# Designs tried in a protein design chat: miniprotein binders against CRAL-TRIO domain-containing protein C365.01. Part 2

Target 1, 355 residues: CRAL-TRIO domain-containing protein C365.01, of Schizosaccharomyces pombe (q9uuc2)
Amino acid sequence: MADIPADRKKIVQEGWSRLFSDIEQPSYIQKFPSQESLYVSFFEQCAFDDFDLTLLRFLKARKFVVTDSSDMLANAIVWRQQANLRSIMVRGENGLNQNFVKASMYFIWGQDKKGRAIVFLNLHNFIPPKNTKDMEELKALILYAMENARLFLDSEQNAAKGVLGLVDLTYFSRKNIDLDFARVFAETFQNYYPEILGQALIVGSGFRMALFEGVWSIGKYFLDPEVRSKVTFCKPAQVSGYVDSKYIPLSMHGQFDETKLYERAPPETAGIGKPENYEELDKEYVDAAKEFIRLTREWIYAAGKPQEAEIEEKRKAFKYECKKLWRKGVALRPPNIYQRLGLIDANGHVDWSKA

## First folded at step 10 (miniprotein)

Design f1 (from e5 with E52D K60I E64R)
Fold by ESMFold2, last read:
Structure f1 (fold): chain B 355 residues (1-355), chain A 82 residues (1-82)
Amino acid sequence: as target 1 above (355 residues)
Amino acid sequence: SEELKEEIDKLREEVEKLKEEAKKLGVSPETIKELIRKLFELLWKLYRILKDTGDPELLIEIIRLMREIGKLLEELYKLRES
């Protein structure tokens, strides 16, 4: 497990102390069907890589103001339950609107030159929602995509540098533009998945770039200034400075053809998880969440005392077990396309040699 | 098409008026706030026309105006920070 930077230990302790106090309030607990569902949501939000790195993302997103950061995380935990995110992931890709899936609006494959997973944001394939039903189905797609992207953020496989978003404007047109949806995407991303983006490349030239820049005059104000600062505009010829030719799209004279990967992918099969398997998983998640809280309170109380180091080692070992337990849930669900292509193994770990 | 061209010409004229107001020295914080509001209103009007037009020349002009407003907004936000 990654160590907390030494200069961040105290603020992480303060953040957890504040969060635990908030989530124990009756008014907070009442937002959930049960206190057990609160703990499941807490575990699912925080344990995918490292509980403390999750908190650090929220701290960074609120400029290390503890109360704002803990409130933001507490809101994300309740939102996860309200968005019914478990059901989306349990139903898998076949449970999504198949016209949106077939459009190939996004794909994750390969690493940039800094070792970040590349997220191909295929705006030219975007199908604007025509009504409220379409909007809800598109929201489910982006949640499915963002949850799967978390598998690529394992700090022990990658120094938590985030992802590179690559937007190819070669075939972009005004038919692909919907600022109402862009606002929904921006709000979901920055409120509930903070500090996942390392950099976004907007790649194009001529009229295509001018069109994008026109609507960007509105769209950039949907984003927090910190997220906005991660957006880089460049021409196709400049992409080789960020990404090896193997992962540069054919449209930019690279070697990458994601349609070949879609053609090779086996169809999605049913998940192996039965209702009783998820019931048992939830019990394990609840127990692990409670134990994490207990260990963390002991750690906070021990700050600056002789027993601190012993508690830190026990806590570190437990976080590693939680990371594995989170991936047990991944193994129960229908395999995502990256698992079916062999990029992600049975334990939910990325094998970059396969990309 | 000609109705849209007339509307865009009117919006261009309004952009030029707001640019002149923004050039005035000693612009108050209240005036900056009002200019920002008006410029966003113009951007959203241009965006709606952008989605409706089939005319390539009109599309180019809409994009030019939106980028011009975008630059002006960046300048106004810098003035508000000072």
Scores: ipSAE 0.788, ipTM 0.928, lowest interface PAE 0.6, mean pLDDT 90
Fold by OpenDDE base, fold request of step 21:
Structure f1 (fold): chain B 355 residues (1-355), chain A 82 residues (1-82)
Amino acid sequence: as target 1 above (355 residues)
Amino acid sequence: SEELKEEIDKLREEVEKLKEEAKKLGVSPETIKELIRKLFELLWKLYRILKDTGDPELLIEIIRLMREIGKLLEELYKLRES
């Protein structure tokens, strides 16, 4: 498991101390159906791929301001419950709007030259929402996508931080432009999935690039400066600097046929998890969350004491068990498209040799 | 439509005016803030027209103006941070 950088240990301790104080407030607890629901949401938010790495993502997104970072994380934990993210994930892809799923607006496949998972964003397949219902269905699709994208962020499997977003403008047109949706997407991404993006490449030329740049003149301000700094515009010929030809789309004169991925994907089967299985797992999540909090407090109090090394090792081992426990939740869900394609196993481990 | 063209022409004139104001030396932070606000208002108007425009030539002009405003906004934000 990735160790906390020694220079970040203190700020991680401060971040946890603040977060624990915030989530123990009656006013915060009241935002959840139960205190158990709070701990489940906390565990699901933080335990994968590592509790401390999760906190570090939030810290980095807020320039290591502890108060801002803890507030952001506390808000994300509440949001996870309020957005019914568990229900979205348990229903699987078959529970989403099938027209939006079949549009193939996004998918993850392969690794870039830095070892980051490639998130292909095919804006030309975007179907703008016509009403509030469509918007909510698109939100659910985004949440499903982003939560599945976390599986590619396992620090043990991906030494590179984050994903590469590859935005293909080859077929981009005016009909694909919706700034209201873009705002929702940006806000969802930056507030609840911080530091998942390593880099985004906006790939295009000529009129289509100009069209995107025109809209980007507004849309870029939906993004936090940190996220915006990760966006790079490039020409199709420059993509080879970031991605191997085997993963460059045919539209960009590469070898990767995107259409074949969806065509070859087996249909989604029902998840193996029954309500009783989720209830049992949630009890384990609650207990693990409480124990993590306890161990983390013990670790903070052990700072500079002889027992510090022992508690650090115990806490590290426990975080690893929590990661495994989080994966049990993945195994209960309907198999996502990556599992169905064999890129991810039943426990959510990525097999890059299949890409 | 001719009406949309006229509206874009007015918006172009307004952009040029704001561009001239932004080039003035010693622009106060308050003035910069107001210029940014006005430029965003123009961008949103252009965006609405862009969504409803079927004319390719008009679309090109809208995009040009949006990109021009975008550059001006970047300059103003740099000035605000200095």
Scores: ipSAE 0.751, ipTM 0.916, lowest interface PAE 0.5, mean pLDDT 92
Fold by OpenDDE base, last read:
Structure f1 (fold): chain B 355 residues (1-355), chain A 82 residues (1-82)
Amino acid sequence: as target 1 above (355 residues)
Amino acid sequence: SEELKEEIDKLREEVEKLKEEAKKLGVSPETIKELIRKLFELLWKLYRILKDTGDPELLIEIIRLMREIGKLLEELYKLRES
């Protein structure tokens, strides 16, 4: 279990105290269909991979300013509900635009030399949205992708911080450029999935790199300075410094045949979860959310007292059970491509031996 | 294509003017802010032209200008933060 660094305990306590105060405000509760829906969204946002690690991601993204961090997290909890993220995940891949799915604009496979999951971004397969409907379908695809990417961030399976984004410009062209979409992507990523990116490599040369750099002169300002600082430009020959040859794409003169994973994966089956299963699970999520809040308040109150160690251990054990409870939600969903390929099991555990 | 070329030529001239203004000693924070705004306006114009142009020579020139403006923006942001 990832322990909170001792030097961050106080600021985590302050962050939770502020967040709990914010989410108990009538004006905040009114943003949800019900108070139960609020607790479900809170649990789904925070319980994986760990409540405190989730808060720490938001704290880092706001330079450990407690007010900014709590506001950002509160907004993310509301956004999950408003964006219908649950419905997107329950519908699965078959609920998305199949042309965009089949385009294989992104996929996750293997680990980099630092142990980070590799997110391949094939911009040459990107088809710019032609209308509002296309944009909404692309947004849904992004949300589905990002929420599945969280499964690769289990601190018990990967001690490395975040993922490696590998952007391949080998076949990048003018037809692949859309700054409106890029803005939506950037905003979605940085506001709701903070500190997930460890590093991004923009890989290309010649005219294609120059074309990207031209557009990047605008697009880089869609990213927060912290996220922008994680972007590195490199040539194909330099990728071997970051990634083993077995995971370097053929387009970059590596050994990895990135033939569309969707063509190799078994078709998506229906999720096993019925409406009644989700209703029951949501009750468990509400109860667990309330208990986490209670235990956290007790933990804060016990600071510097003899009972601190006991409450801290109880809270740690409870967070672990909440992580398991969160995984029950994954098991009810239609299997994602990584589950269908055997890289992730039915409970959302990654098996890197399959990569 | 000729109209687009003329527009790009005008945009190039405007970039050079803004570059000269940015090189002046003692540029005020207000001036820097205004320069940044104007440069972004130019970048967005160039982007729109980039999306619509079919001329490969114009495309190369647009990319050159966008990269040049991008470098100038980075310099101005550094100046603003100093």
Scores: ipSAE 0.750, ipTM 0.915, lowest interface PAE 0.5, mean pLDDT 92
Fold by OpenDDE base, fold request of step 21:
Structure f1 (fold): chain B 355 residues (1-355), chain A 82 residues (1-82)
Amino acid sequence: as target 1 above (355 residues)
Amino acid sequence: SEELKEEIDKLREEVEKLKEEAKKLGVSPETIKELIRKLFELLWKLYRILKDTGDPELLIEIIRLMREIGKLLEELYKLRES
């Protein structure tokens, strides 16, 4: 498990102190159906990959301004509840618009040369929303995608920060352009899933690249400067610098046939979790969340005291158990496409040997 | 298509005017802000035209203009941060 850098310990403590103060406010609690729901949302947001690593992502996204970072995280915790993210995940892929699922607008497969999971973004398969309903269905798909993408961010399995987004413009056309959707995507991504992107490669040439660059002149400003700085434009021949040929799409003169992934994917089965299992797990999440808060406060108060080392180790061990507890929630859900393909096991661990 | 061409020509002229204004020495922060605003308005107009046009030649021209405005915006943002 990745340890908190020693130079970041203080800012993490300040971040937690502020967040705990914010989430204990009556006005904040009232945003949830219950205080228990708040703790569940907090646990689901933060416990994976690690509580402190999660906070560090939010801290980094707000340039280590504690107030901005805590507010951003608090808003993300509320948003998980308001967006019914749990319901989306419990319904699984079969609960999404099947036309959008079958379009294969995105998928995760393999690792880049830095060990980052590759997120293939097939903009040519993008179906622009025709109405508000389509937009909501696309939002649900994005949330499902992003929440599953978290499984690839296990610091024990991926030492590299974030994922590689690979945008293929080979078949990109005007019909694939929707800036309203792009705004929604950008806002959702940057506000609720900070620091997931390690790098994005926009891969294309000629007219299609020019077309993308044209709309990028607007769309780039939907992204914060930090996220925007992670976007790189390149030609198909330059992709080999970032990705092994086995993961370079055929469209880019690589060896990777993405169509075969979908063809071989078994159908989604029902999740094994019953309502009673989720209720039991939620109780465990609440208790774990409360204990994490307690231990973290104890840790903060132990700063510079003889018991500091002991409480740090206890807290570290507890965070690891919370990570395992979070994975129990994954095991109850309908298996995602990566689980069905064997890239992710039943416990939510990535098996890169299957890629 | 002729009306659309005329609209694009007008937009091009407006872009060139804004580009000349942006090159003036001693542009105030307020002027930069206004230029940025106007350029975004132009970009959004071009985007709407881009979405609706079926003419490949017009599409190429729109893309060129959008990219040009995009570069000018980048310059103005840099200037604003300096």
Scores: ipSAE 0.746, ipTM 0.914, lowest interface PAE 0.5, mean pLDDT 92

Design f1 (from e5 with E52D K60I E64R)
Fold by OpenDDE base, fold request of step 21:
Structure f1 (fold): chain B 355 residues (1-355), chain A 82 residues (1-82)
Amino acid sequence: as target 1 above (355 residues)
Amino acid sequence: SEELKEEIDKLREEVEKLKEEAKKLGVSPETIKELIRKLFELLWKLYRILKDTGDPELLIEIIRLMREIGKLLEELYKLRES
């Protein structure tokens, strides 16, 4: 289990204290269909891969300003419900626009030289939305993608911080440019999935790189300074410094044939979870969320007291059980492409030996 | 179209004017803010033209201007933070 850095313990405690106060406000609770749905959303947001690590991501994204961090997290919890993220995940890939799915605009495969999961971003396959319906379908696809990407952020399986975004400009063109979508993507990513990106490599040369740089002159300001600082521009020949040749796309003169992944993936089967299974699991999530809050308050109150160590161990053990409980939700869902390819098991554990 | 070319030429002239204004010593924070605003307006105009143009030469010029404005914005943001 990832231990909270000793120098961050106090800030984490302050962050939880503030968040709990905020989510217990009647005005906040009223944003949800029920108080139970609030706790479900809280649990789904925070319990994986670890409650404290999740809070730390939000803290980092707001420069460890407790109030801003708590407000950001509280907003993300509300957003999960309002965006019907649960429904998107339960419907699976088959519930998304199949033209956008088949376009292969993104996928995750392999690890970079730092052990980060590689997120391939194929901008050349991006189909700009023509209408509001297309935009909503693209938003749903992004949410599905980002939520599945969390499975690669298990601190026990991947000690590296975040993912490597690999943006291939080899076939990038003007038809792939949409700043309205880029804004939506950026806002979704930074507001609801903070500190997931370790680094982004924008890979290209010549006119295509210049074209991207032109649009980047605007788009860079959709990103917060922290996320923007993680963006690096490089030439195809420089990618080998970051990624092994086996994961470098053929378009970049590597060995990785990305087109074969989707072609080889078995079709998505129906999720094994029935409505009653989700209802039962949600009850467990509510109970676990309440217990986590209780244990965390007890832990904060025990600071500097003889019982602190005992409560810390109990809380640590409980967070681990919550992580397992969160994985039960994954097991009920339709298998994502990574599960179908055998990269992720039925419980959402990554097997990097399959990549 | 010739109309698009003329529009780009006007935008280029406006960029150069703003660039000269940005180089003046002792630019006030309010002036910097206004320059940033104007430069973003230009960028969005250029972006709209970029989306609609089919002329490769115009496309190259638009990209050049967007990158130039981008550099100016970076400089102005640095000045605002100093």
Scores: ipSAE 0.752, ipTM 0.916, lowest interface PAE 0.5, mean pLDDT 92
Fold by ESMFold2, last read:
Structure f1 (fold): chain B 355 residues (1-355), chain A 82 residues (1-82)
Amino acid sequence: as target 1 above (355 residues)
Amino acid sequence: SEELKEEIDKLREEVEKLKEEAKKLGVSPETIKELIRKLFELLWKLYRILKDTGDPELLIEIIRLMREIGKLLEELYKLRES
C-alpha cells in the first residue's frame, strides 16, 4: 500500500484543508448541476490512486505552493464536470469518431526497463482536425485515452514514476502536424493530469527528425519547463537502452507489432451498467467523498495528538477501499481495449504477465 | 512556387538580422524581449508555409530556418533567466 512520504504529511494536510474550504463555498458549488455532482467529480478525479498521492501530484506540479496546488485540483474537479467525462467513458470507444479510433493514434502496452507503462504515441497516424466538430471529437478521443491511462498510474503498481512516451518518427510527415491541436493537448494534460509523464523518447534520424525539431521550436513552449526536461531525442539504435526488444516497434528493428494486438482484440461490447447502476454508483461515490473529507479533517485536527495513529490507520484502509470503489465504476462501462485483451484484469488492475 | 521562395528569402534575411542583433555586446532585457517576440512571429510564418508547401527544396529551407530560430530562442531565454 503506497503512501505519501512522511516529510510531506503537513503540506498534504494543508492542501486538503484549503481544498475543502474552497469546495464548500457557494460560488464553487454553483459551478455544478448539484452538490452531489461535485462530490462525484471529486471522487472520480482523485480515487484512481491513493487520495493523498493524487493531491501530491498537484503539489509537485505547482512546486509545493499550497494555494496554487489546491486551486489546480479544484479547477480539475470543475473541468471534469464541464468536459462531461462521465458521458464520454459511459459511451465508450464506440461513442468516439471511428476514423480517429481506427487510425490508432496511441496505444499502451508493456513496460520499459524501469517498470513504466509504455505509451506509443503514433504521431504518424495523427489526423489533424478539419473543423470545430473534428476538434471536439478529437478532444473526446484524447480524454478517453487519458482516463484509461489512469488505470496504469496507480502508485501501488507504478511507484509514481509515470509513463514512458515513445514517439516513432519513421513515417512522420507534415500531414501529421497541427500546432493548434498540440496546444490543446499540452494544456489538457498539464492542467488536469499532472505527473503522468516520466520520460518521452522522440526517436528518429535524418529528415524526419529535422522536421520534428523544426516544429518543436514552437511546440516546446506549450509545455512547462519541467515537462520539457523529460523529453529525450535519440536514434532508433539507442532505444534498446530504455525498452526491451519485445516492446520496440518493428520500424526500429524491434519485435513489437501492435497491429497483431488490434487484430486479436475482441470487439467492444456494451457495458453492464444500467441507469440504476450508475445512480447507485453515484450515491456510493458521494458517500465515500464525504467520508474521506470527514476522516481527513479528523486527521488534520489529530496532528500531534495520541489519536493520530488510529486515524491514520483508518484513513489508510478507507483510501484503499476508495480505489476499489473507483474501479467498480470502470467495471460498469464498456470494456476498453486493454480489458478486452486481458491486460486490465477483472478488478481493474494491470496484469503485466499478459503483455 | 516562385512567390513562396521569395518570401522565404525575405524571412531568411530577417533571421540573419535578428541573429546579429543578438550577438551585440550588452544586449538589454527589453531588446531580448523584442527579439523573442519577432522570432516567434517568424516561426509562425514559417509554420504556415511549411503546412501548405509541396516544394521539397522549400520545405528543407523552412525546416532549417525553424531549427535555427529554435536554437536562438533557447539562447535568448537563458539570457533572460540569468
Scores: ipSAE 0.788, ipTM 0.928, lowest interface PAE 0.6, mean pLDDT 90
Fold by ESMFold2, fold request of step 21:
Parts: C-alpha cells; structure tokens; sequence
Structure f1 (fold): chain B 355 residues (1-355), chain A 82 residues (1-82)
C-alpha cells in the first residue's frame, strides 16, 4: 500500500503543521502572483503520487529535521511557480529546442532488478550550452524530463519509489563535459526533486573512467552527501548484477537499442487542453489543495482521539482522488514520448509489460 | 600550447606544496579550511585547462592531478568531520 510508515506518522503531522503555518505568512503569499497560484503550485508539487509521501521525500532529504524539511518544500512550491513549469509542460516536447531533443540526452525505459525505473543518462550525446540562451533552453529540457519522470514514481507501481540512473561512458569524451551545466542540474535535482534517485551507475573503464573521475573531483561537491552516496562506479561486466540484459545497452553487450524505440514513436500531437480547460483545472487544484489542508488539520487534531480512524480514511480516499486529478492535468498536455509509445496509458499509469 | 604546459607545471608544484601542508601533525581547523579552499581553486584551474588543451600528454597529467586533489579533499573533509 501507499501508506506512510506507522513510526513516521507524528513527524509527517509535524511537517504539515509547520508547512501550513509557513505558507499562511503574508511574506510567503506575496511571492506568488496570486494566492490561487500558491495553491496550484502546492497541488502540482505534492499530489502526483501521495501528498504524505511527497513530504516524506523532503523529510528524508533533510534527515528528518522538520524545520529544514518544511522550508525546503515551501521553497520548492515557490520555485515551481517562478520557473513557469506549467508553461513548459503545456508547450510539450515541440516547445523545446529541437537540437537538444534530437540529441537524445536522456531516456526512461524498463525496470532494474529492484523494480526501479531505468533512466538512461546519455552523457555521450550531451551538447554543452554555448551561451545564456542555450543554457535556458537546456534548463527547460531538464525540467520537462524531470516532471515526466514523476509519472514513473507512482508508489502503487514502483515500491522502491525511485530510479536507477545509468551512465554509459563507452563514447564519453571532453566535448560532453560542462561543469556549469552540471551545477545547474545538481541544484535543480536535489533542491526540487529530492529522493527520486535510488542509485546511479557510472559504467566504464580505462581512460574514459579516469576522465570522468577527474571532473567528478569537482562535480561531486555540487551534490548533497546523501545523493553522492548513491553513485556507484563499475565496469560494464558488473552491470548485469543491476539490470537485466534486455535493458543493458548494445555498447555494453546487452540487448537494449534505444534507437528502435525512437523510430517507432509517433510524432507529438497537440494537447487536448484549451485555455478554459486549464482555468477550470486550476479551480479544481485550488479547491483540492484547500480541502487537503482542512482534512490534514483535522487529522492532526484528532491524533489519539476516537475520530482519528474516520479522518484517516477520508484523507486516504481524498489523496487518491487528488492523484487522479493531477493526472487529469497530464492528459490535457501534449502526450510525452512514453505515452506515444504506449508505455504510459491514458490514465497516466505505466504499463511495464510494454517495456 | 607552451603557456598551458607552464601553467600545469606551476599547478603541479602547488599541489605538492598543499599535500605537504596537509601531512603536518596537529593541523588546525583554520588550516584545513584554507587548504580546502586552495585545493578547489586548483581544481577549477585544471578544469579550465582540460577544456582548452588539445595535447594528449597534458590531458593525462591534468586528469592525474585532478584525481590526486580529489583524494586529498576527501581526506581533509574527514578530518573536519572528526
């Protein structure tokens, strides 16, 4: 089930209590164009799987220090609005720099031996930004990628609640190195998408591994120690211990040929959402955010009282409706490549039999 | 270029100097902090040369120095965490 661990109930209650107090402050509300946009951003940040599991990711990222965790989540809610993430997702893949899209810098497909979604981090295809415009367009691509990755983190379908990052150094060279971008990626990833990485495999040997390790001497310090501990350096022969041969790239003597999937993918079509559909969606998101806050305050107040069980059942049912409502928003947007390939169905759920 | 080769030689000398300072007994927290700062400055200088150089021998030496500094930084951070 998608329930919070029993021994974490109290700290989750404390985390929500602190967050609700923070987001009610006039100084916080003033960071948004409107109070409605605050609630929309809160909903979009938290509802994709389970509100409580989202908070738990932020708690874990800050070693369960409530004030640090609540501040981190509050900052992510502000950031989501400031980054104009809705607009990026509404424009879809066709709204991104097509040279970056065609480079195939990342791809998500299949599961590792622990059931985590595999993210192929194709560093050998990485095109360093030449200027500020390129950097901004590349940032939009990583935000698009990370938002779509959230569809693979549904706790009902991914008990590990994480991804395995696979970095193939076979064709890696200096032309693929840009520490300015690496810092941007690290900041975005760990500040706003905490606890999605289960493990990262850096696969290579010889000179290519030495080159990567050289720049890793700087790059590792862009990462929090917890994230850094999830990085494993290994040789190609060791990859089969983590990933079935079906998903090991051809370069490592596996069977996975990403290019055949790109060849099969239908082109992106326009999203079905009109401006009025998004206006109505925002109203639904606002109402759902307010109701979640109300139910959660009731839950906190009911701790140790006879009505606690009833409120917990109401919260559980409501969070599931919010998970569906979040996916209603996904269905309005241009379909991503995984939806077009049939890996993600019309309800926003992953069909692993297609991988 | 010859200018890059000279710069690498100077950076190699500085790495050895900082390595010797790190070996001294009873290093203070202030000394550890200053060593870390200087080592990062050297890493960023080496990275810049890594991006610029077309010389395979210089590239190999740059990588070696960066990895050496990386190991030293790990050691110094462990001393701070004690």
Amino acid sequence: as target 1 above (355 residues)
Amino acid sequence: SEELKEEIDKLREEVEKLKEEAKKLGVSPETIKELIRKLFELLWKLYRILKDTGDPELLIEIIRLMREIGKLLEELYKLRES
Scores: ipSAE 0.783, ipTM 0.929, lowest interface PAE 0.6, mean pLDDT 90
Fold by ESMFold2, fold request of step 21:
Structure f1 (fold): chain B 355 residues (1-355), chain A 82 residues (1-82)
Amino acid sequence: as target 1 above (355 residues)
Amino acid sequence: SEELKEEIDKLREEVEKLKEEAKKLGVSPETIKELIRKLFELLWKLYRILKDTGDPELLIEIIRLMREIGKLLEELYKLRES
């Protein structure tokens, strides 16, 4: 299991100490239907890979200012509940607007040359929202996508702990442009899924690139400077420096044809989880969240003392059990397309050899 | 389309005026802030026309102007941080 850097241990301890104090305040707790739902949301936000690595993403996003970072994470925990993320994931792909699903606006497949998961951002398939209802349905789709992307961010299988976004401008046109949605996407990504993007390649030339650059003159300012710095504009010929030809789209004279994968994917089946299964899972999540908090407070108290090493090993083992428990929840939900294609196994682990 | 063509011509003229103001020596922080505000206002106007126009010549000109404003904004933000 990946360790936090030794020079970051103290700030991680400070971050957790501040967060635990904040989430225990009555004013924070009252934002949830119950204190149990707070702990469930906390677990779901943080446990998918490693609690400490989750906190580190928020610390990095706020330049390691502890109060700002802990507030950002506390807000993400509330947001997860308010956005009904559990319900979105329990309803699955069939619960989303099927016109948006069938448009194939995004796909995750393979690794780049740095081991990052590749996210194909199919802007040429984007359907702009026509009204508030469309916008809400698009939001649900991107949340479904982002939550499933977390399965590809297991630090044991993705040492870079990030993604490469690949944007193919070959068929891009102004009909695919909506800056109101672009702002919503940027805000969601930056506020609630910080430090996921390793790099984004905007690939094209000629008129298509000029069009994108035109609207980028506005859109770039939706992004924090750090995120903006991860965007690279390049020509198709330069993509081979980042990804193997196997994962370069056909439009760029590579070998990757995601339509073949959509064609062979079995249809989504109902999830095996019943309401009582989720009730029992929630009890497990609450207990695990409370135990993590207890162990972490002991860890903070033991800093610089003889007991520190043993508590660190106990925390490490417990976080790994939490990673597995989080995936027990994934197994109850309708299987996502990557599970149906066999890229993600029954335990929620990615088998990169299948890509 | 003729009305849109005239509107784009007016926006081009305004971009040139703001570009000349940005080149002046000793531009104050408040002047830089106002230039940035006006340039974003122009970008959003161009974006709305971009969404509405079916004329290929207008589309090309709109894209050219938006890219020019984008470059100017980058220069102004660098000056603001100086």
Scores: ipSAE 0.785, ipTM 0.927, lowest interface PAE 0.7, mean pLDDT 91

